# Designs tried in a protein design chat: VH-VL binders against o58714. Part 4

Target 1, 254 residues: o58714
Amino acid sequence: MRVDLNSDLGESFGRYKLGLDEEVMKYITSANVACGWHAGDPLVMRKTVRLAKENDVQVGAHPGYPDLMGFGRRYMKLTPEEARNYILYQVGALYAFAKAEGLELQHVKPHGALYNAMVKEEDLARAVIEGILDFDKDLILVTLSNSRVADIAEEMGLKVAHEVFADRAYNPDGTLVPRGRPGAVIEDKEEIAERVISMVKDGGIRAINGEWVDLKVDTICVHGDNPKAVEITSYIRKVLEEEGVKIVPMKEFI

## First folded at step 13 (VH-VL)

Design k33
Fold by OpenDDE, look of step 13:
Structure k33 (fold): chain C 254 residues (1-254), chain A 121 residues (1-121), chain B 115 residues (1-115)
Amino acid sequence: as target 1 above (254 residues)
Amino acid sequence: EVQLLESGGGLVQPGGSLRLSCAASGFTFSDYAMHWVRQAPGKGLEWVSSISGRGGKTYYADSVKGRFTISRDNSKNTLYLQMNSLRAEDTAVYYCAKDLRYYPSGYFDYWGQGTTVTVSS
Amino acid sequence: QAVLTQPASLSASPGASASLTCTLRSGINVGTYEIYWYQQKPGSPPQYLLRYKSDSDKQQGSGVPSRFSGSKDASANAGILLISGLQSEDEADYYCMIWHSDAWVFGGGTKLTVL
């Protein structure tokens, strides 16, 4: 059994530092690098890509809404044309830095409210996928496990990695419980580890109301926002390895 | 072939303690959650406790919380139930059962033959 | 009031159909639950029969005859185990089970007699 560990990185901006990218990079196999709209800037993009190279971590674009103030977590109503071109622009921006550092892009993972909106809006999902296809049809789209987005992407000829979240509660329909709700974010290290093992070995998890949810597991989203998050990520990797799971970049099996 | 063999049952006085064991074979023990289910004489089934594959997650029935402890030794393919402060109402056949999944979330696909616990003065 | 309620006993003739009910307590919606069914014969441990959540989400145990099927009655807030073409070997106790409030909960069981 093989799985990928991914983390959202490069989300610092100017003189503001966000996250412990150097620390978490040691434990992941795929880095989702902010493209300067929800977070990040050209210097941060270059630095993050270089860091990934040094740690033998694969790099993917992490495009979001043009919402720096809201960290890309506020919903924006986009036309299909806007969505398509916003994706192309952001992926292209990261590509330039990856190329400059001698790396190839592996994947695209939408960020925040865009990520969630795609799951609910088919037209938006199609537009984003078209933006990716305009750039490179060989890229892998990272999206919510068993989502409609995954089906649409495959129909359109794009490779897909089904993503699960280690520290988030699920609704019965397979969507994530909104962060603001009680129980939406799991903080206990042991609980997180047990859930991750269940997702990987059982192909599912219990929803917040107790219902079982079937999941495809290609990549697991982990965090490096603070020392505790890094500790949890390290522990997750250790436990998975002890359970005989091989941690490798998604491109090796997708 | 999956096999589950319970042991450790017997006669004990109220307030006493007993430790049950379940020896498992025929499958990768650590990949599956395990359960204890009991049945009082002439009565129905009552779930007692569950434990995940690695033992990091446990569940207990309200009737046994604080008194019973479920554990496992994966190196020995053995499930345990430590029962303290036993009561007359704990008298039952205790079954060991295998879960379909790693997490205590699936159906009980295999059962042992059970071991009898009698609590009496 | 018990979370799950089953009739104590039911009798039916060979070749007939038997419907075993598992009624959920008021306030608990049967539509959101997976209902598991077990069969227990005298002197033996229980055996898994099937799971039913909906017509599109159900699972039959290995080796369990197709004459065993699950369903729900929303109006009665109950799970149903249907046994068609009853045979003498179907005489047993039948238990329903659900996951509720971080616990496995069994019904009281129904003794099915085949006369």
Scores: ipSAE 0.878, ipTM 0.931, lowest interface PAE 0.5, mean pLDDT 96
Fold by OpenDDE, fold request of step 14:
Structure k33 (fold): chain C 254 residues (1-254), chain A 121 residues (1-121), chain B 115 residues (1-115)
Amino acid sequence: as target 1 above (254 residues)
Amino acid sequence: EVQLLESGGGLVQPGGSLRLSCAASGFTFSDYAMHWVRQAPGKGLEWVSSISGRGGKTYYADSVKGRFTISRDNSKNTLYLQMNSLRAEDTAVYYCAKDLRYYPSGYFDYWGQGTTVTVSS
Amino acid sequence: QAVLTQPASLSASPGASASLTCTLRSGINVGTYEIYWYQQKPGSPPQYLLRYKSDSDKQQGSGVPSRFSGSKDASANAGILLISGLQSEDEADYYCMIWHSDAWVFGGGTKLTVL
């Protein structure tokens, strides 16, 4: 069994520092680097991709809505044309820095509200996928496990990594429970560890209402927002390795 | 072949303690959640407790919470049930059962023969 | 009221069909639950029979005859175990089980007598 660990990185902006990128980079195999719209800036992009290189971590674009003030977490109604071009632009932006540092892009993971909106809006999903395809058909799209987005991407000829969240509660339909709801976010590292093992070994998890949800597990989203998050990330990796799971970049098995 | 062998049952006075064991073989023990289910004489099945493969997640029936503790030693392929503050109503055959999955989320695909616990003055 | 309610007993003739019901408490929608069924013969531990959530989501236990099947009655808010072509060996106690409120819950069991 092989799995990838991914984390959203490069989300600092100007003089504002966000996250513990250096710390979490030690434990992940894939970095989702902000492309300057929801977060990040050109200097942060270069710094982040360089850090990834130093840690032998694969780099992917983390495009979001043009919503710096809202951190890309506010829904924006986009036309398909907008969505397609927004993705192309952002992926291209990160690509430039990756190339400059001697790295190749591995994947694309949409950020925040865009990530979630794609799951609900097929037209948006298609547009985003088209944007990716416009750039490089060999990139891997990271999206919610067993989502319609995954199906659409595969239909359109794009490789997909099914992402799971050990620290989030699931709805019976496989979507994530909104963060604002009670029980939506799991904070206990032991519980998170048990959940991630279940996901990996059982191919599923119990939803918030107790129903079993089948999941495909290619990549696990982990966090480096604060010291506790980094600790949990480290623990997740340790537990998975103890269970005989190989932690490798998604490109090795996707 | 999957085998589950319960032991540790016996006669105990109310308020007493007893520790049950379940020896497992024929499968990778740590990959599966385990359960205790009991059946009072002439009565139906009652779930008692569950534990995940590594033991990090446990569940208990309300009737035994605070009194019973489920645990496991994966190096010995053994499931345990520590029963404290035993009551007459705890009298039953206690079965250990294997879960289909690592997380206590599947059906009980294999059962032991059970061990009898009798709580009486 | 119990989460799961089963009739205490049911009798049927050899060759006939038997329907065992597992009624969920009011307020609990049977449609959202996987219902597990177990058979227990005298002097033996329970044996898993099958799981039923829907026609497209069901699972038969290994070695369990096809004459055992699961279904649901939404109107009655109940799971149903169907035994067709009843045989003398089918005389046993049958239990339904669900996961509810972070607990496994068994029904009270139905004693099936084959006349």
Scores: ipSAE 0.916, ipTM 0.949, lowest interface PAE 0.5, mean pLDDT 97
Fold by OpenDDE, fold request of step 14:
Structure k33 (fold): chain C 254 residues (1-254), chain A 121 residues (1-121), chain B 115 residues (1-115)
Amino acid sequence: as target 1 above (254 residues)
Amino acid sequence: EVQLLESGGGLVQPGGSLRLSCAASGFTFSDYAMHWVRQAPGKGLEWVSSISGRGGKTYYADSVKGRFTISRDNSKNTLYLQMNSLRAEDTAVYYCAKDLRYYPSGYFDYWGQGTTVTVSS
Amino acid sequence: QAVLTQPASLSASPGASASLTCTLRSGINVGTYEIYWYQQKPGSPPQYLLRYKSDSDKQQGSGVPSRFSGSKDASANAGILLISGLQSEDEADYYCMIWHSDAWVFGGGTKLTVL
């Protein structure tokens, strides 16, 4: 069994620092680098890409809504044309820095509200996928496991990495429980570890209401937002490795 | 072939303690959750407790919470049930069962023959 | 009220069909549950038969004859185990099971007698 560990990085901007990128980079295999809209800036993008290179971590674009104030977590109604071009622009932006540092882009993972909106809005999903395809058809789209987005992407000829979240509760339909709901975010390290093992070994997890949810597991979202998050990330990797799971970049098996 | 062999059953007085064991073979023990299910004489099945493959997740029936502890030693391929403060109502055949999954979320695909626990003064 | 209710006993003739019901408590929607069925013969441990959530989401135990099938009756809020072409060897206790409120819950079991 092989899995990828991905984390959202490069979300600092200007004089504001967000996350512990250097620390979490040690444990992940894929970095989702903000492209300067929901977070990040040109300097942060280069710094993050360079850091990834130094740690032999694969780099992917992490495009979001143009919502710096909301950190890309506020829904924006986009036309398909807007969505497509917003993705292309952001992926291109990161690509420039990746190229400058001698790296190739591996994947694209939409951020925040865009990520979630795609799961619910097929037209938006298609538009985003088109934006990716406009850039490079060989990129891997990271999306929610077993989502409609995954199906659409595959239909459109784009490779997909099914992403799971060990620290989030699931709805019976495979979507994530909104963060504001009690039990939506799991903080206990041991619980998270048990969940991630279940996801990887069992191909599923129990939803918040007790129903079993089948999941494809290609990449696991982990976090570096704070020291505790980094600790959990480290522990997740350790536990998975102890369970005989190989932690490698998604491009090695997708 | 999957084999589960329960042991440790016996006669115990109310308030007493007993430790059951289940020796597993024929599969990768740590990859699967394990369960205890009991059956009182002439009665139906009652789930007692479950434990995940690594043992980090456990579940208990309300009837045994605070009294019973499920554990496992994966190096010995053995499941345990520590039963304290035993009551007459705990009298039953205790089965160990293998889960289909790592997480205690699957059906019980294999069962042992059971070990008898009798709680009586 | 018990989470799962099964008739205590059921009798059917060889060759006939037997329908065993597993009724969920009011307020619990049978449509959201995977219902597991077990068979227990005298002097033996239970054996897994099948799991049924829906027609598109069901699983038959290894070696379990096809004459055993699961279904649901939404109107009755019940899971159904159907045994077609009843054989003498099918005489046993049958238990349904669900996961509910972080616990495995068994029905009371149905003793099936083959006349």
Scores: ipSAE 0.916, ipTM 0.950, lowest interface PAE 0.5, mean pLDDT 97

## First folded at step 16 (VH-VL)

Design k50
Fold by ESMFold2, look of step 20:
Structure k50 (fold): chain C 254 residues (1-254), chain A 121 residues (1-121), chain B 115 residues (1-115)
Amino acid sequence: as target 1 above (254 residues)
Amino acid sequence: EVQLLESGGGLVQPGGSLRLSCAASGFTFSDYAMHWVRQAPGKGLEWVSAISGRGGKTYYADSVKGRFTISRDNSKNTLYLQMNSLRAEDTAVYYCAKDLRYYPSGYFDYWGQGTTVTVSS
Amino acid sequence: QAVLTQPASLSASPGASASLTCTLRSGINVGTYEIYWYQQKPGSPPQYLLRYKSDSDKQQGSGVPSRFSGSKDASANAGILLISGLQSEDEADYYCMIWHDSAWVFGGGTKLTVL
């Protein structure tokens, strides 16, 4: 069994600092690097790519809505042409820093409200996928496991990694329970560990209502926002290794 | 090839205790959830308890909560049920059953032959 | 009210079909449940038969003949085990089971007599 661990990184901006990037980088295989629109700036982007290189972590673009004040977490209505070119722009911008460090990009993981909107809007999903394909057909899209977005990407010839969240409750239809709802976020590290093992070994998890949800597991989203998040990430890696799961970058098996 | 062998049943007074064991072989024990299911004489099946493959998650029927404790020792390939404060209605054949999944599911694909517990004054 | 209700007994002729019902109590809906079915012959432990959630989400137990099948009757709020081409060895107790309120719950069982 093999799985990728991914985390959102490079989300500082100017004098504002967000996350424990240096600490979490030790435990992941794929870094989703903010592209300067929802977070990150050219200096943060360059530093984050270099940090990933130093830790042998694969680099991907983390493009979002142009919403610094809202951290890309507020929905914005885009035309398909806007979405396509916003993605191309942000991927290209991060690529410049990857190239400067002698790296290629592995993947693209959309950020926040954009990630979630793609699950609901097929025309948006297609436009984002077209933007990725305009740049490089060999990039891997990271999107919600067993989503319609994953199906569309495969239909359009884009590689896809199915992403799961061990610390989030699921609805029976495979979508995530919105943050802020009771039970939406699991914080106990042992409960998270049981969930991640079930996702990997059983190919699924119990939804918030008790119904079973089938999941395909290529990559697991982990966090580095604070010391507790880093501790949980370290524990997830440890438990998966103890269970015989090989933790490798998604490019090795997608 | 899969084999489950229950032991530890017997006659016990109300309020007493017993510990059941289930020795497992023929599969990687820690990869699968395990269950206890009981059947009173002449009655139907009643699920009792379940435990995940590494033992980090347990579940209990309401009828046994607080009195019974499921556990496993993966180094010995053995499932346990500690039964305390026994009552007459706990009299049953107790089966251990293997799940086909790591996390408790409804697929009890292999069963032992059972061990008999009789609670009688 | 019991979570699952099964008739205590059912009789059917060899070669005929038997339709065993497993009714969920009011307030829970069969549509969202996976229904597991078990067979138990006298003096033996139970044996897993099949699971049914929908025609696209079902599973047959290893070695279980295809004449055993699952379905649901939404109007009756019930899971159904259908046994076609009844044979004398099908005489047994049959249990349904669901995951409900963080517990596995069996129905009371149906004794199927083949006469």
Scores: ipSAE 0.618, ipTM 0.838, lowest interface PAE 2.0, mean pLDDT 94
Fold by OpenDDE, look of step 20:
Structure k50 (fold): chain C 254 residues (1-254), chain A 121 residues (1-121), chain B 115 residues (1-115)
Amino acid sequence: as target 1 above (254 residues)
Amino acid sequence: EVQLLESGGGLVQPGGSLRLSCAASGFTFSDYAMHWVRQAPGKGLEWVSAISGRGGKTYYADSVKGRFTISRDNSKNTLYLQMNSLRAEDTAVYYCAKDLRYYPSGYFDYWGQGTTVTVSS
Amino acid sequence: QAVLTQPASLSASPGASASLTCTLRSGINVGTYEIYWYQQKPGSPPQYLLRYKSDSDKQQGSGVPSRFSGSKDASANAGILLISGLQSEDEADYYCMIWHDSAWVFGGGTKLTVL
């Protein structure tokens, strides 16, 4: 059994530092690097890509809405043309730095509100996928496990990595419970670890209302926003390894 | 072949304690959640407790919360149920059951033969 | 009021069909629940029969005859275990089970007699 661990990185901006990228990089196999719109900047992109190289972590683009002040978490209504070109631009931007550092891009993971909007809006999902295809058809799209986005991407000829979140509660339909709701975010390290193991071994998890939800598990999103998050990430990796799960980049099995 | 063998049952006075064991074989013990289910004489089934494969997650019925503790030793392929402050209504045959999944979320695909606990003055 | 209610007993003739009901209490929608069914014969532990959530989401236990099937009656807010072509060996206690409020909950069981 194999699984990828991914984390959103490179989200610092100018003089503002966000996250513990150096620390969390030690435990993940795939880095989602901000492309300078929701977060990040050219210097941060290069720094993050270099850090990934040093740690033998695969790099992917983490495109979002042009919403720096909202950290890409505010919904924006885009035309398909806008969405397609916004993706192409951002992926291209990160590609330049990856290439400069002697790395190849592995994947694309949309960020924040864009990530969530794609799950609900088929036209947006298609447009984003087209943007990726315009750049490189061999890239892997990271999206919510068993989402319509995954189906669309596969239909369009794009490889998909099904992503799961061990620290988030699920709705019965496989979507994530909004963060603002009670029980939506799980903070207990042991509970998170048990959920991760369940997801990987059982191929699913219990929803917030108790219903079982089947999940495809290719990559697990982990966090490095603060010391506690890094600790949890380290613990998750350890537990998975103890359970005989091999932690490798998604490109090795997708 | 999957086998579950319960032990530790017996006669105990109200307020007393017992520790039940369930020896498991025929499968990778740590990969599966385990359960205790009891059945009072001439009565129906009552779920008592569950524990995940590694033991990091436990569940209890309201009727036993604070009194019973489920645990496991994966190195010994053994499930335990520590029962404290026993009551007459705890009298039952206690079954250990194997979960289909790592997390206590699947059906019980294998059951032991049960061990009898009698709480009486 | 119990979460799950089953008739205490049911009798049917060989070859006939028996419908065992598992009624959920008011306020709990049967449509959202997986209903698990177990068979228990005298002197033996229970045996898993099947799980039913919907026609597209159901699972039959290994070795369980096809004459055992699950369904739901939304109007009655109940899970149904249907035994077609009843045989003498089907005489047993039958229990339904659901996951509710972070616990497994069994029905009271139905004793099925084959006359």
Scores: ipSAE 0.877, ipTM 0.929, lowest interface PAE 0.5, mean pLDDT 96

## First folded at step 19 (VH-VL)

Design k57
Fold by OpenDDE, look of step 20:
Structure k57 (fold): chain C 254 residues (1-254), chain A 121 residues (1-121), chain B 115 residues (1-115)
Amino acid sequence: as target 1 above (254 residues)
Amino acid sequence: EVQLLESGGGLVQPGGSLRLSCAASGFTFSDYAMHWVRQAPGKGLEWVSSISGRGGKTYYADSVKGRFTISRDNSKNTLYLQMNSLRAEDTAVYYCAKDLRYYPSGYFDYWGQGTTVTVSS
Amino acid sequence: QAVLTQPASLSASPGASASLTCTLRSGINVGTYEIYWYQQKPGSPPQYLLRYKSDSNKQQGSGVPSRFSGSKDASANAGILLISGLQSEDEADYYCMIWHDSAWVFGGGTKLTVL
């Protein structure tokens, strides 16, 4: 049994530092690097890519809405043409730094509100996928497990990594419970670990209302936003390894 | 072949304690959640407690919460139920059952033969 | 009121069909729940029969005859265990089970007599 651990990184901007990228990089196998729109900047992109290289972590683009002030978490209504070109531009931007550091891009994971909007809007999903295909058809799209986005991507000839979130509650339909709702975010380290193991071994999780939800598990999103998050990430990796799960980059099995 | 064998049952006075064991074989013990289910004489089934594969998650029925503790030793392939402050209404055959899944979320696909606990003055 | 209610007893003739009901308490929608069914014969532990959530989401236990099937009656807010072609060996207690409010909950059980 193999799984990938991914984390959103490179989200600092100018003099503003966000996240503990150096610390969390030690525990993950895939880094989602901000492309300078929702967060990040050219210097941060270079630094983050270099850090990934030093830690033998695979690099992927983390494109979002052009919403720096909202951290890409505010919904924006885009035309398909806008979405397609926004993805191409951002992936290209990160590619330049990856190439400069002697790395190849592995994957693309949309960020924040864009990530969520794709799950609900088929036209947007298609447009984003087209943007990726315009760049490189061999890239892996990271999206919500068993989402319509995954189906669309596969239909369009793009490889997909099904992503799961151990620290988030699920709705019965497989979507994530909004953060503002009670029980939406799980903070207990042991509970998170048990959920991770269940997801990996059982191929699913219980929804917030108690229903079982089947999940495909290719990559697990973990966090490095603060010391506690890093601790949890480290613990998750340790527990998975103890359970005989091999932690490897998604490109090794997708 | 999956086998579950309960032990530790017996006669105890109200307020007393017992520790039940369930020896498991025929499967990778740590990969599956385990459960205790009891049945009072001539009565129906009552779920008591559940524990995940490595023991990090536990659940209890309200009727036993604070009095019973479920645990497991995966190195010994053994499930335990520590029962304290026992009451007459705790009198029952206690079954251990194997879960389909690691998390206590599947059906009980295998059951032991049960061990009898009698709480009486 | 109990979360799950089952008739105490049911009788049917060999070869006939028996429908065992598991009624959920008012306010709990049966459509959202997986109903698990177990069979228990005298002097033996329970045995898993099947799980039913919907026609597209069900699972039969290993070795369980095909004459055992699950369904739901939304109007009655109940899970149904149907035993077709009833045989003498089907005489047993039958329990339904659901996961509710972070607990496993059993029905009271139905004693099925094959006349």
Scores: ipSAE 0.846, ipTM 0.920, lowest interface PAE 0.6, mean pLDDT 96
Fold by ESMFold2, look of step 20:
Structure k57 (fold): chain C 254 residues (1-254), chain A 121 residues (1-121), chain B 115 residues (1-115)
Amino acid sequence: as target 1 above (254 residues)
Amino acid sequence: EVQLLESGGGLVQPGGSLRLSCAASGFTFSDYAMHWVRQAPGKGLEWVSSISGRGGKTYYADSVKGRFTISRDNSKNTLYLQMNSLRAEDTAVYYCAKDLRYYPSGYFDYWGQGTTVTVSS
Amino acid sequence: QAVLTQPASLSASPGASASLTCTLRSGINVGTYEIYWYQQKPGSPPQYLLRYKSDSNKQQGSGVPSRFSGSKDASANAGILLISGLQSEDEADYYCMIWHDSAWVFGGGTKLTVL
């Protein structure tokens, strides 16, 4: 039994520090590095890739909408051509820093509103996948577990890692309950741990309304935004190890 | 083969306490949620309590909240029900049941033979 | 009003079919619930039979004959356990169960008599 742990990193910008990248890097297997559009800049990108290298963590691109002020969390309508080339541009930009450090990229995980929009918009999902394939057919797309995006990626010949969120409530259809709604975010580390174990051992979780949702679990999203998030991430890793789950980069089994 | 064996039942006065045990064998105990279900004489089934595989999540019927505590010792493969402030209405056969899943679900796939609790005033 | 209501008894002839109903109270909709069914014979603990959510989302208990099946009647707001080809060994109490308000809730049970 094996899973990957992924986290969003490289989200500092200029003189502003966002997140505890050095601390969370100790507990993860895959880093989603911001590509300079929703967060990050060239110096942050280079530093984050080097930090991942030093910690033996696999590097992936974390492309988003060009929305620094909104942290890529506000929907933007894109043509398929825009989406395809926005992805290609951002993946290529991060790759430049990976190459400079002697690394290859493992994966791509879309950020924020783009991630969510792909779940609902098949033409957008196809365009994003085309942008990834334009760059490298061997990259792994990280997307919502059992989503239509995952099906489209497999149809188009792109490798996919099914992602789950132990700190988010699910709707019965497998989508995430929007942030801001009652019960959408689980903050108690013991409850999060129980959910992670259920996802891995039972292949699913109870939705917010009590219905069972089947999940395929390749990678688990964890956080490093603040000291509490790092504590929860450390705890998730500890609990998975206690349950005999191997924590390895997704490339070892995808 | 899966086996569940309840014990600890008996005759108790109202207001008293009992601790029920359920010894489990034939499966990896910590991988599965466990349940207590009771049945009063001549009556139907009533769910009492559930616990996840490592014990981090518990659920209770409203009729027993604050009086009963479910727990498990995975090193001894044993499920427990601590029953305090017992009432005549708690008189029943108490069944231990195994879930098919780690987290409590509706798949109570193996049941013990039950242990009888009698609360007489 | 009880969350689940089952008829207290039902009689049917050998070889016939029995349709056991489990009615949800008004205000909750059978369409969104998984209905679990249990059989209990005299002197024995209950035995899991099957779960039904929809024709594409259902599960048969291990060793449970295919003549036991689940369905729903949306207009009656009810889960249904169908037992076809009734045999004398099917004489038992039958309980439905759902997850509601963070609790497992059993119906009152139906005593099935096979003459």
Scores: ipSAE 0.493, ipTM 0.797, lowest interface PAE 2.7, mean pLDDT 93

